VHH binders against q9lmt1. Designs and how they scored, part 20

Target 1, 351 residues: q9lmt1
Amino acid sequence: MLEKESDLTAMEKPNNKHAADSFSSEDLVSPVKKAKKSEEVSGGGEAVAAVGNREAEEDKPSFVSEEKKEFLVEADVAEDKGARHTMEDVWVVLPDASLDFPGTLRCAHFAIYDGHGGRLAAEFAKKHLHLNVLSAGLPRELLDVKVAKKAILEGFRKTDELLLQKSVSGGWQDGATAVCVWILDQKVFVANIGDAKAVLARSSTTNELGNHTEAGNPLKAIVLTREHKAIYPQERSRIQKSGGVISSNGRLQGRLEVSRAFGDRHFKKFGVSATPDIHAFELTERENFMILGCDGLWEVFGPSDAVGFVQKLLKEGLHVSTVSRRLVKEAVKERRCKDNCTAIVIVFKRV
Key: E = the ipSAE of ESMFold2; O = the ipSAE of OpenDDE; V2 = 0.75 times the mean of E and O plus 0.25 times the DockQ between their complexes.

## First folded at step 5 (VHH)

Design a17 (framework vhh_7ocj_1)
Fold by ESMFold2-Fast, scan of step 5:
Parts: sequence; C-alpha cells; structure tokens
Structure a17 (fold): chain B 351 residues (1-351), chain A 125 residues (1-125)
Amino acid sequence: as target 1 above (351 residues)
Amino acid sequence: QVQLVESGGGLVQAGGSLRLSCAASGSIFSSYAMGWYRQAPGKQRELVAAIYSGGSTRYGDFVKGRFTISRGNAKNTVYLQMNSLSVEDTAVYYCAAEYQVEDSETGIYYTYDYWGQGTQVTVSS
C-alpha cells in the first residue's frame, strides 16, 4: 500500500534536511556544516542542537534539564519462514544490554542477521559480533561517539576474520547480511552490511509544516541504511577494483546479489566486504520508533507503508510485541512474502 | 527528480476494459513500490492497486478480481489492466511511486512519494 497522504510540495524540499540526519566523520568535526542542513535534523532547539554537535558535547550546559533522559526503549521481534523450508534469519533483542554486560552507560542492542547458503554465518554473527564490538572498546562508562564507531567497525572486522577461520576448518561457505543497532545513552548507532534495512519514524517539526493540527504531526519514514548490492554504482566500482565481475543480472561472479556480508569465503577475493556503513543520530522528541527488517519484509512493504502500518497499531494501544507479530503476519499472509521474514520494532517512549 | 506520466485513460462503456500505463523518469536509485490510486467526485483518494519491489501486489477490495497491476521490463513502468468496468469506477486515476533517493554525501536513502497528474476514466452506462 503506498502512503495516501504524500505531499508533493513537501517532498520537493525535505531531501537536504533528511540527508543531514546521518553523521559522517566530516560532520563530526564541522558543527557549522551540520547547522546549515536544518533544525529538522536535531528536532529544533538549542539543547538538541548542542547534543547534535558531537565534537561540542564537552561544552554541554551543566543543567540536567537539557539531557535526553526522557526516552525508554521497548522492542520485540517477530519471524516467519515464509514459503521457505528453512529459517536462516537470526536476531538479537537486548533492550538493556547492560544486564548481560555490566557498565554504567545505558546500552541497548538489536540485530537481524539474514543467512544465505545456510544458517551458520548468521548464528556465528549473533553469538560473537556484540562481544567483539565490546572487546574493541564500545563505551561502557562515558559515551565517545568516535570511539563507539571505531569499536563497531573493528567488531565487524574481527567477527568476519574469526568466522572465516571457522568456515575453513568446518568446510562451509555460508554467508549473512546484518543490520545492527546500538543505543548508547541517548545516541543511536546503525550499522549494516547487505540488503537488510533499518527505517526510522520521525515526526515533523512545526517550523517545517508552519501549522498546528489536532491530530499532531505526521511521521516521516527515513531509511537509515544504504543497501550493499553488487548492481549499485559505488559497490560495482569497488568490486571491479578488486577484480570481481558483475553479471548481466546484477550478481557478483554471477552468484551474489549483495556486495557485503559476513562469510562467503570464496567471494572475499572478488570484493565481498564485511565493512559496515555506520549511521549515528541523537534521540529527541521527534524519534518515535524504528523498524529493522530483512530483505523479505522490505520486498512487500515500502518504508512509508511500514511506518504507517506500525503507527496505526501503536495508536490503537497495541503493545510492541503484538505490533511486531502483526507486521510480519501482514507481510506473509496478506502480502505473500515468499522469503524468510523477520522484523524488530523498537519504540522510543517518553518518560 | 522523479516524474510520473500516466496514459490510457478515456471514455469506455460499462463492461468494457481499459489499460492504464505509468512511466517513471528522473533520478532514482530504486522503485520501492508503484501503484494506482483513484479519486471519484466528492470522495477521498483511495488505493486501487500497488506492486512492491519483490513483485507482490495489493488491491483495494472494490477491484479484486477485475483489475490487475503489473510492471514493465525496466521496472520504471507500471500498468493497470481494468476489466469489467462499471459506472462506479469513474474517477481520476493517479499513478504513485515510492522511491529511494540516495543522499550523495552520506549514502543514505530517503523515501519520497511521487504523484502523476492523473488521468480521467469515465465509464458510461
């Protein structure tokens, strides 16, 4: 179902504002560049703007009232094998990861690993990725965004290194894509390899709309992940530099649709990478929920459609566990998803 | 930006058939979903049919079994085959597309909905 309430005039302008919702290393050292993109990025207001400038966090006001401690995280997962005989998706739902990995910094962790050629790579990633990210220096006491991103990047690298060693000794070739979320204090880090997707539902500011409604502001779907498919120009170029060949049907060496994955040991020499893209953003009053889904979910739901579906159920007062189950049921039963279908819904609650 | 151009509308007698076409052009990275909506005089816009990136389809209850949505080879064209038309099908039919547009700086895709200008379908008794 396409979103019925699309506004062509609003859509002509939002690209630059929404593009600013991601943080690059260049953006971290340039508060002026981030400020130019929009007030929409930070949700508007000086307190939000100050938090949005990561390099300036040390200059935060001393008042507790400017902190974003108002958010609690509720999340649940649902899965269905679809028309497949096997389930190769695995997932992680840790709304309070500090219970399993003690530290003073609040930490939540969610992930979907979509296996191909078997379940072994996905299972390995589920068991080891978060531990490897922690071992690489994921902040446990005080958040440092640069340190967090470095830990995530190193965790992915080490996980793939160890996974490849096990795949050689065990004689298997399984691979897996990943979409992973870490929520550290009031900051969200999204890391992905492959074609699983994370979508954020964010409310619009009154400054953008220039109005006030009884129903409140509508939610915008923001895709937080860049899909890594061999057919896409940036990935095609990287693969070709590695000596890989993209077939006429868009597959690496005629086999893989994705250009990044854990495992797939026979394709590593042709450019299959386990290096994630990492997007980070600050939680504000505007962030309502996130939907993480494997490619099977997104083949039958557009991002705006999925956000609208989840929003409607949440407004009806349904718990996140029921919402996630109904989203997957709709995908499989009504929309005829043929692949494994796994979704995690993460709701940000005001305190 | 993406532009949608509809064609195939017109006047048809009850019980007849029409095939609507919608061609998309412009800067796109992927078409996540394409579909048809209609708006009859004095009524709100409603979903007729949608087709998603994986090929799955969805139909409004009033057209199930009569209308079929499909994609062209390039996936930038969507068709609506309308059979067994009735006077109640008279409306302006709008093509809509949900596209992922890559932010060249960050590599992140933002979703946008695009709408065509609409094409009139009139069913006479």
Scores: ipSAE 0.021, ipTM 0.548, lowest interface PAE 8.2, mean pLDDT 77

Design a18 (framework vhh_7ocj_1)
Fold by ESMFold2-Fast, scan of step 5:
Structure a18 (fold): chain B 351 residues (1-351), chain A 125 residues (1-125)
Amino acid sequence: as target 1 above (351 residues)
Amino acid sequence: QVQLVESGGGLVQAGGSLRLSCAASGSIFSSYAMGWYRQAPGKQRELVAAIYSGGSTRYGDFVKGRFTISRGNAKNTVYLQMNSLSVEDTAVYYCAAEYITEDSETGIYYTYDYWGQGTQVTVSS
């Protein structure tokens, strides 16, 4: 039993594992098979958007004519350097992003950019990405999911192109990962590159008081993003086809853990991409809130733990600004996060 | 495990009404997003109406204001009330259900799609 326990401890070495699946009966659970399903879901974002379910009363058709639900979006951010001397995370919190580019569709925008090798790539993305997405044709009058996804994809491409030009002229090599959210009317679009993560808290049941209840934990944590790390099989394959080498500790050219980022000028030839995964879903009364976080947050919080932490504070009547601050404080002070830690909490309230 | 059975199709005169029903067998009907699709001869399958767990609905442009989707979770049934029918509404109507299983620890979700056999709706002039 002690030998077995010792073997389990040895198998938990971070970043020192060889990628070998030859004996895995965990084929149904393995990261490779899980990543395949995530990619299918990312390609079928409209399918994920259809998951909602409302209690339909046995009543007259007159109660069925209201097609759309409206939501108020309340959001705030908190950040902490952790044990680092520099802060390389930047963020965007725009509950009404339509003020810059007015149209008939309501638009909200939130993002975290986690800088590495300096803050300049993250700052560039904060200043330019949303504007580039709008300029690429993000819908302003009538929602078209395909047009929205195309605009986001083009916005990422153009932002990286312009950022790389500035990095050459300025003589810097900074890079940044990104997790970005646009809310258009009742549809949410999540775009990510790298290892920043978006997590959705979704209700399983609703009691007669309008509170969501389930035995133990009433909210499910749903991870909306697929991480882009060099060690993951599909990313590893893409990097190797580009002539990139992944070291035994899972780093591209022995340096980068992530396989996608803005900037990282010297690694673009080895397969570092700024092409995001884009996932879309519909807001229903089941979607309670989202948590966006850099890798520092998710190192010390599992998705379900973060959802439970935020839910408890919201049930105590705390404002989203206090909730986000408490989440980051818990990560850094109690859970000993040593990296930069940034989190955005986005709460959906039915109007 | 999940089976969808459509009923209520048939022949109807232009300007008439018809109500389609889709009965779902299975334990997790309340968690499913449900929809109606149609396919006319020589055309691709198109969305008619969808209903989500939050009670929001979506309709194809050609049926807005004429058709109404509703759902009885206790009965495991979704309905499509079709009013002011035209010959252009002639098609096979399919019930569809989508279920997503979430794995919060790994960040992966799995999607299961179920389709009924279809029910013919014919609108005569």
Scores: ipSAE 0.000, ipTM 0.115, lowest interface PAE 16.7, mean pLDDT 74

Design a19 (framework vhh_7ocj_1)
Fold by ESMFold2-Fast, scan of step 5:
Structure a19 (fold): chain B 351 residues (1-351), chain A 125 residues (1-125)
Amino acid sequence: as target 1 above (351 residues)
Amino acid sequence: QVQLVESGGGLVQAGGSLRLSCAASGSIFSSYAMGWYRQAPGKQRELVAAIYSGGSTRYGDFVKGRFTISRGNAKNTVYLQMNSLSVEDTAVYYCAAEYTKEDSETGFYYTYDYWGQGTQVTVSS
């Protein structure tokens, strides 16, 4: 049993936790890509209801459904410095995090931390965030989505608190954005601060109507994270309430593009927050894979393009290690990514 | 915003059947995914069945062929038909629902999860 929010609130001074952040935590979720309203004809005669009615007339159906039992999670990472002299991205790939942190719930954890102004904040987050999330009460026995989200939120807060203390004692001001994934049981949790992004590849719910001119149903890209930039209305309002100024080019105090990050101690008084958006969703036969990437990847790949690229390689039978390397190589060598480029591909396979 | 109320739990003999119902209040329904989880004493919670807005379904390995999940016409109710019950099916069964809401500032769709209080299913031999 880790620290509860009420105990934490009683222990901490008001300056260490803002009331607005506590309200944000309960409703905080990552955005999902706006679904194109299906203009696809419903199918007349192939509607799910018509199929269901016919099946209901059979006493002993022996239907071979697509065999979707449990998911195996397979993941790998690739990175490249791009045109930069330094590598400030760091990552975490733990397809079975329960090996180090025992509990009866299946747990997997993946993260990318994109450093700016140096690597120290990203390295600190890599070393401490998952541990702080576990310490804050991430479920290990019975999954409760609200408890999990609260633990993730508290883990981010505690990590930034400790990181800022270290930055003061060490005399550095590095910052880092983050995109983090936890898979608990059959539920995926995505948490982000800054402009790193998570994209989900999800199959259509209705594959009964085929278009003979097309080679099957393509996977749809869903953006699971909302970028935190000072220019966005919600972030702009929050920054201005903190006394921060946003320049005409969209930068906090004329310098910082992102409005949320770990570290950046000199910008905290102007509204830089380590409070994540958190999104949770159910892992079903529809979810094929996820792509986590730093801003460098997403500058040269649109979400649908990245999903299509990864899907093509997976259909060719390539392993996730090869797929992740080819994705980053395409970004850097063919599409001329100039920034650090890091990507994690997480594949959900039928057992 | 959304409340989930389970019903239909109780005591049943091995080989028997039971139907669980879950009613969601306050839903605009084409965006919901709904499902059932269970947890037995000393075991982790596991997925029993889920149904998505497009009508696709998913089942846990130990219940395939025996359990069927379905939605009511208004899509604010989900049912779990449990057939050929065994003592190993004894657990607290929880209804869960996911709701997607558009963020007015960004135009993106945010997903929220809701849970019911659970209903006890006991299978005697």
Scores: ipSAE 0.014, ipTM 0.119, lowest interface PAE 8.2, mean pLDDT 74

Design a20 (framework vhh_7ocj_1)
Fold by ESMFold2-Fast, scan of step 5:
Structure a20 (fold): chain B 351 residues (1-351), chain A 125 residues (1-125)
Amino acid sequence: as target 1 above (351 residues)
Amino acid sequence: QVQLVESGGGLVQAGGSLRLSCAASGSIFSSYAMGWYRQAPGKQRELVAAIYSGGSTRYGDFVKGRFTISRGNAKNTVYLQMNSLSVEDTAVYYCAAEYTTEDSETGFYYTYDYWGQGTQVTVSS
């Protein structure tokens, strides 16, 4: 019997990103965005300022000002190799990051790096990204949203620059997607590259739409990250301008499903980018928890399903460590996730 | 507040046809992208078909040419017409709805997504 599996040393082996399509609803996002192009000519509004803290404003009547709320952040991670022999996911869980993030601002940091073609890019990102973000000026005393976003953006750029140098000297071509969270005081910053995802569970209030809490739907699942796949119009256009080719199955140069990642040295000339999308929002009484997951989690859990699963366990009084483990166990054992599966659950408790 | 209710699943002989329907509640249906996903026993969930607010469609490789997604905006319903069914099409089929808004100045986005409970499709040989 012929065996050609030495050719399968390409970075993407048969993993849960086997097709351009995935369970996570990521393929439904891109075309809708084009509707907003004409709106660029309309002036006024709250513009960038509204984008930065609109979530906080929505939760507060204008006649009642609230300077600050104290939140306790509890988080834990769970992981499982699935059907794989190797674990290429790595993670960061720092719910009280005082020793790692010195300063007067409350500081928490969480991340999942989903390696492909090996774990070296994911390990490099875990070791260097948050340090590079800090070095780029992440606020430690007074929160400035624009400064924080610039620091995160520069941190991603610098991390990829150094990682690629290490990749060349080490002779490896590993890549990694990333979903990263920083909580600075009362504000959450979410940054992502690739197809790892952050989902927020947010409650309804009587202040919203003038209605009581949602009957039968107590928490809404909000996807905070845009997945970066080669097949999506914005990414496809960027890749094609770089001379990259997208195959009929939606893969860059026939191999990569994702259009943004750390590493992937051989694909950088074809448009693979380490530039993250960054989303910021304010913590209020409405934000209950977040779920961060690699693509393996999201292939078997829709965002609303994951929120419902976590909410049920939290209502039963289970600790976040147990909740994280039950979520990953459900994904791997009951829902048959065969890829590496890593999830971080971050719970916001009011004091 | 958006709810998705699937219907039209069942048992069919190989070579037969089924039409799945997904009824969406909510006044913003016409702005949503809609899709069908499936999960077969022992397999991972995969995209079957998607239809976007502008009417463009996308299909999974193994259903292209056999399945057709369509949308009845007047009734907030999306359909999946499944022709030339094979045993390999046996799965639970899930309806999905997604709405994304983007701040044009910054490129930031907000995505709202909803999933149905699923409907079983069984194709016998």
Scores: ipSAE 0.000, ipTM 0.243, lowest interface PAE 12.7, mean pLDDT 75

Design a21 (framework vhh_7ocj_1; at its last look DockQ between E and O 0.34; V2 from the best seeds 0.00; counts 0 for: pae E 3.6 > 2)
Fold by ESMFold2, look of step 6:
Structure a21 (fold): chain B 351 residues (1-351), chain A 125 residues (1-125)
Amino acid sequence: as target 1 above (351 residues)
Amino acid sequence: QVQLVESGGGLVQAGGSLRLSCAASGSIFSSYAMGWYRQAPGKQRELVAAIYSGGSTRYGDFVKGRFTISRGNAKNTVYLQMNSLSVEDTAVYYCAAEVTVEDSETGFYYTYDYWGQGTQVTVSS
């Protein structure tokens, strides 16, 4: 279905993997912390002369000097069914996601839908979610974060509503988790239901020009999504208020581990929700790339491990398409991922 | 603050067995990987075994099926069962974990690698 055409060069021996895993003694000794201003107390009062540097006087120039930098977005996906008989993951990679909704804001969209109980819910979400988000008023001219989040929420609600109607008429019970990204101008929106994850690779080193250095410290892995499982407090509370029972194995009614998903019709009455968590952040010179992955990827890669793997390949000059394929190949062939494995790598490049 | 507490090291005869344990405690939103590394005098630290979320495992090449990593019933606990020990297995064994800690200001989850203080394993003839 969404499998890309492979080439024979992907069958080469893997690179050296004996190098240290994500664990690093440098990270352990000196944890990263947020920069905080510690101003000197002695100061103030007028002076006969004040020396100023040209760089200091240009902190916030208006219209005369543009300090903002544009970003190019390059992304690609790779997938492998792993040890499963079927492939129930589907994906979306749209660097230009405007469709029939033109506007001046950049609009990019990326998603992974991890199907369970069949592929029908994941395929429905692929076909309908982004269109429903656009139709619900995703900003195309003037960026408004609150409006964008509302459109995403409504898109998820509408998609699940229509999916459940189709599920009734078709007599099926398929479900799907989702991890989705929208990029509007310079803001990134991340939405998720279920246990697929989005991870951001972010530098802590900013030179005087606002660019990260090539010799900078290892990139920090930041997990942008929260897993939705029946055992977690907020999710458990909603399930129990709806009359659901969380069994000793941590599954709703003994069967469903995730607490949020599209579909899963018979579990909706027990509090399974398609309401996403939504987070937003602004792209700056520090954000280098993102990795979206289904649970198959993250069962054999820790976030820092995956960020390090991708960073190494990008520094070798490999294109994002090769990087994504190598990441999934490592997960499946070398690390023996048993489940469907899908990953999207999204690279932010400055111009 | 995440803390790793190791136990189970000691002196054993060649050919014997030993079981190491490690527990992670503190403010943990999720652990993605836990594992064991070792360092013998004059050698570099090397991977012994790692276990990831969902139970997938990795082993250093020198293990050759002799060691088994597993998760315990207690949350954030891992064990290393070491069988058929030889004098070349003598080293300090370190527990390591990759965990996610919520940043209270942003609400995002930063990943950190944590290391225990190590436990000595000595194999004698």
Scores: ipSAE 0.263, ipTM 0.650, lowest interface PAE 3.6, mean pLDDT 79
Fold by ESMFold2-Fast, scan of step 5:
Structure a21 (fold): chain B 351 residues (1-351), chain A 125 residues (1-125)
Amino acid sequence: as target 1 above (351 residues)
Amino acid sequence: QVQLVESGGGLVQAGGSLRLSCAASGSIFSSYAMGWYRQAPGKQRELVAAIYSGGSTRYGDFVKGRFTISRGNAKNTVYLQMNSLSVEDTAVYYCAAEVTVEDSETGFYYTYDYWGQGTQVTVSS
């Protein structure tokens, strides 16, 4: 006897339209909101109070605001289908995510959404999560860490709520894991659901005992995310309390390896959650770069190995775009990653 | 915290085979990658083979097609099957593991590289 979930699993199919997959993903700056500039209603709708004849002076304020920014963030993404027939990974690279929401805090935003059962949940999260986080009260003027974390939590909740409504109306059951980064001023927030990872490369501290060890790996790899897999004790307990069953191979209802995801509407009753873990840290001279990767990257790279690979290429003077491409190429071509493989490299430079 | 213990090294004639074993023991940890490195006198330490959490493997150029790395997850053990050995394979072979340890204060997972003490492999002509 098949469960209700089995009825909808038969509807899980790869994208039927190949043309969408071949579209250039090189440029994320397609500002739908800017194209509808005249649709912004009331309040700040009048921009003619300034002295227009002094146009040459309008560029100067952008450099004055830079006094509050200690770090320049350079980032790029690379992706490869691996051995899969479809690409279900989706990404966001927004080095300035504050353009549509005026405030004094700089906001940078990066994310990878790893789709399963199709791309629709990942694409929905890409389109809506950041906007929902901003709408939930992500700080725009003064950084408050507690307010920022609350906004991220609410953004995830709202995104899943709206996604589930769309999945019901559209007759699909796609799901997606997420690893998301927001950089507000000098503080980094990392939020994740599922098994994608964020890894930080941080400069090592001096040995307190004078051990005289030569620094073989001067950058320490720090995993900033806790994977949400059904087999892990806390997740297993939560799932079982929800009436879910974990198979001997570690899968929720014999199917999902992950215990948290956007979408997966038929597994929500068994404990699939869209509630993220959120971690925050401050950017100092010790933080060099971050690597965001889907599970496909991390199946063929250990965190220290990935940090060493990226560090070597950066020391050779390669641009972050080349570094991201080389990392994914190494994973797929040399290390034989068979899954979709997507990586974002985020480099922190002192201004 | 984590200890790696190698076994299976020794003297073997050219064309022969050896199987190295590495057993990981110690405190609760997550091992993401395990592998074998070797160092011959007067040469730099080089990668022999590595196995990652997803089962993917990587081999050094000089051992491809002759050596096979495998893992017994239940035992936290990694094996290196060495076939068609040549005099040039003579080296001390080191087991290495990349492990993650949760820092309960920050919620972050710090990575550590652990190394075994090495086992001598000598291939006679």
Scores: ipSAE 0.316, ipTM 0.699, lowest interface PAE 3.0, mean pLDDT 77
Fold by OpenDDE, look of step 6:
Structure a21 (fold): chain B 351 residues (1-351), chain A 125 residues (1-125)
Amino acid sequence: as target 1 above (351 residues)
Amino acid sequence: QVQLVESGGGLVQAGGSLRLSCAASGSIFSSYAMGWYRQAPGKQRELVAAIYSGGSTRYGDFVKGRFTISRGNAKNTVYLQMNSLSVEDTAVYYCAAEVTVEDSETGFYYTYDYWGQGTQVTVSS
């Protein structure tokens, strides 16, 4: 049956106006001051005794050519899907990362992308990030740390922009965390978003002979990355300012744990960012190796524990490929990592 | 300075239970792992239990499900619930923590291992 109704109404109101104000110009000018002049004084001529020209043999500064201590970089990767149905981690190991951007500076690139909600964001980042960083002006002839950092930032921004466009057109909403390393000559740049980590193993003392620390000197583990989780005070504040809500379980909108990632299209409006933290350091004889790892690795290893594990295997003379495989195997099989587990071990050798 | 304070040790009869507690304090940015080790007279120090930042746990082979490590509600606290204790569990129990400290100059996080003074656990027959 029928029924129809009805109306209701209207209301109005109002206007308000105003004001323009203008304020002005003023000039202030001036002054010149000039002055003064003087004076003379005189002459006394005493006899400059002919001190014999001992030709000071100019000690030619022995340009000790700082023998550019060349570092050999050896790296390998291992991965295991663990107890997960799928592998959402992807990685990059490029000892020569010059691609179509030739230059005099050595360029190596290493990365782990940990995908969540799928693998598509991680795969996209793997394909595009390094190229976008190079295209953004990563130094290839003259190393400038500021230029390199700017190129990395722009590369991350451009990669996320393109990824989000692809996410819309593809109808997917995957995200990915990242830990990335660029080695430009002897300068190392570490960039991360999310909770993937880079750990440096550094000697406390420079052994004169460049030999790996005698069995007794423990390497220091240095975390080169800052985690970006929604529950962390600075990230929490940023997310909340963007209108995001962090649940009691520490997840943004009850779903996402990280506050920075590639993709995560639906969470960008809540302040999820792809802006990395970037750290840089110079390779010295103190730098022994680095471990890049996804969250799965770092759930079952502390940084010092991981460094100790890798150091032991390297002291046994094991190749970096075996070391990376044993690290991941320890994580998944012995320590029962329940997630995807990916690790890159990068060893620095003095030549 | 980072300090670890253990508590909860003591004398217990075989088949009994103890709960060890450890609290880490000081300039700690993050705790990546906390755990318990033990050392019996004339034996090497051995892992009893560890808990990592992700909540994963590791136990010594002798534990056989008798002990449970857990994090406290307070930051940088860990508990070890020990059940079905035997005379062989008599040892000094040490709390350990792997912690990071922020370097304000570099922005890096240096990792350090700290140990407690130990607490005596004695299991009588």
Scores: ipSAE 0.643, ipTM 0.848, lowest interface PAE 0.6, mean pLDDT 88
ESMFold2 (binder alone), look of step 6: mean pLDDT 82; pTM 0.812

Design a22 (framework vhh_7ocj_1)
Fold by ESMFold2-Fast, scan of step 5:
Structure a22 (fold): chain B 351 residues (1-351), chain A 125 residues (1-125)
Amino acid sequence: as target 1 above (351 residues)
Amino acid sequence: QVQLVESGGGLVQAGGSLRLSCAASGSIFSSYAMGWYRQAPGKQRELVAAIYSGGSTRYGDFVKGRFTISRGNAKNTVYLQMNSLSVEDTAVYYCAAETTIEDSETGFYYTYDYWGQGTQVTVSS
């Protein structure tokens, strides 16, 4: 599969910068960045420029439309143990989290935890992570992107802290990777540790001067997660500074393929981290669906291929529950995935 | 803009050999994963071989030991050496390239793929 290792190519700094030149976002004008600032403020800009620089990178302001359009979030999960005798993946599908956690913001939560060395770390994360994120101050009344990101970071930290205490008292050393999504109002937050992926299917506009050779509007696959493996330059540097050793086969201390995970008690001193990467973005008419998958799914599906597979089934009118089941069936039965295979498909329908 | 042009296809007797070439023009080639796919009439497109930016390779089970994928000078060309050809290898062979680029405005990784026009390989008995 070509798509499977394109992420590794993106991690190569000089090649990635050169490729980025062919798809410049520098020329795109954001209408929301300069709303009404110059008319009412006669000067300043120092604090606004500094705040704007930081916020523009992490927290882009929402475009306010005169016409309010609601959207529906439909999601389902499918799983298969593959050729394994045990199922160490666990998942969370909460399309309406407000039932358990009262607030005025729309809230949805989805996650896949991929266990290794046993199921206990994944089960602990499933039970506790969302609660710890809420307890850390995830917004329920008024959305503040910085507060949401802080709550997610603290939730991951606290979950790992409590998990490690339980692993010591229970005498187990299980670990788990995670890919987690929170949808707050019209913003999506994606947090990951390890090698599970979240992929977004986003529509592209056609150029009337030349793009009519295509049959309809294409969807682009956008990888929202950075895989945490010891072989990647940033992770390799962090591990080596912690005194960790990477074997010739790319494994931390000769054993772990991933550089970040919940648990893995004996590897924490060598640089295994539970600190997630977090991406946030606004839901618009361009975002069609997301695919969350454990490493088993992504071993046999490239991101573009998975998006095309899901898009075809959705265009045939299949419900998300059927789509997720067929995606996992294709991975395991036709593409011979040997690992545990779990996928969540999240569809955004504009009303 | 990236364009891929395949060459080297044709008619060959069973047991023979062919070398397919794919020339990439335009952008930075070394950042791309490259591969060969094939499609026979009435069948689905299938992966033949892939080579990644780091030099690792992957092959379809039906061609292992017979086909070899490699990159040429400056990584602007990818080759598929096909040995011990059989009638079952008859198909249109497509060159493909994929890259994932981080968008500086959003921090997302956008995946872009490119396909060649295809080259016919026909193996007679």
Scores: ipSAE 0.011, ipTM 0.360, lowest interface PAE 9.6, mean pLDDT 75

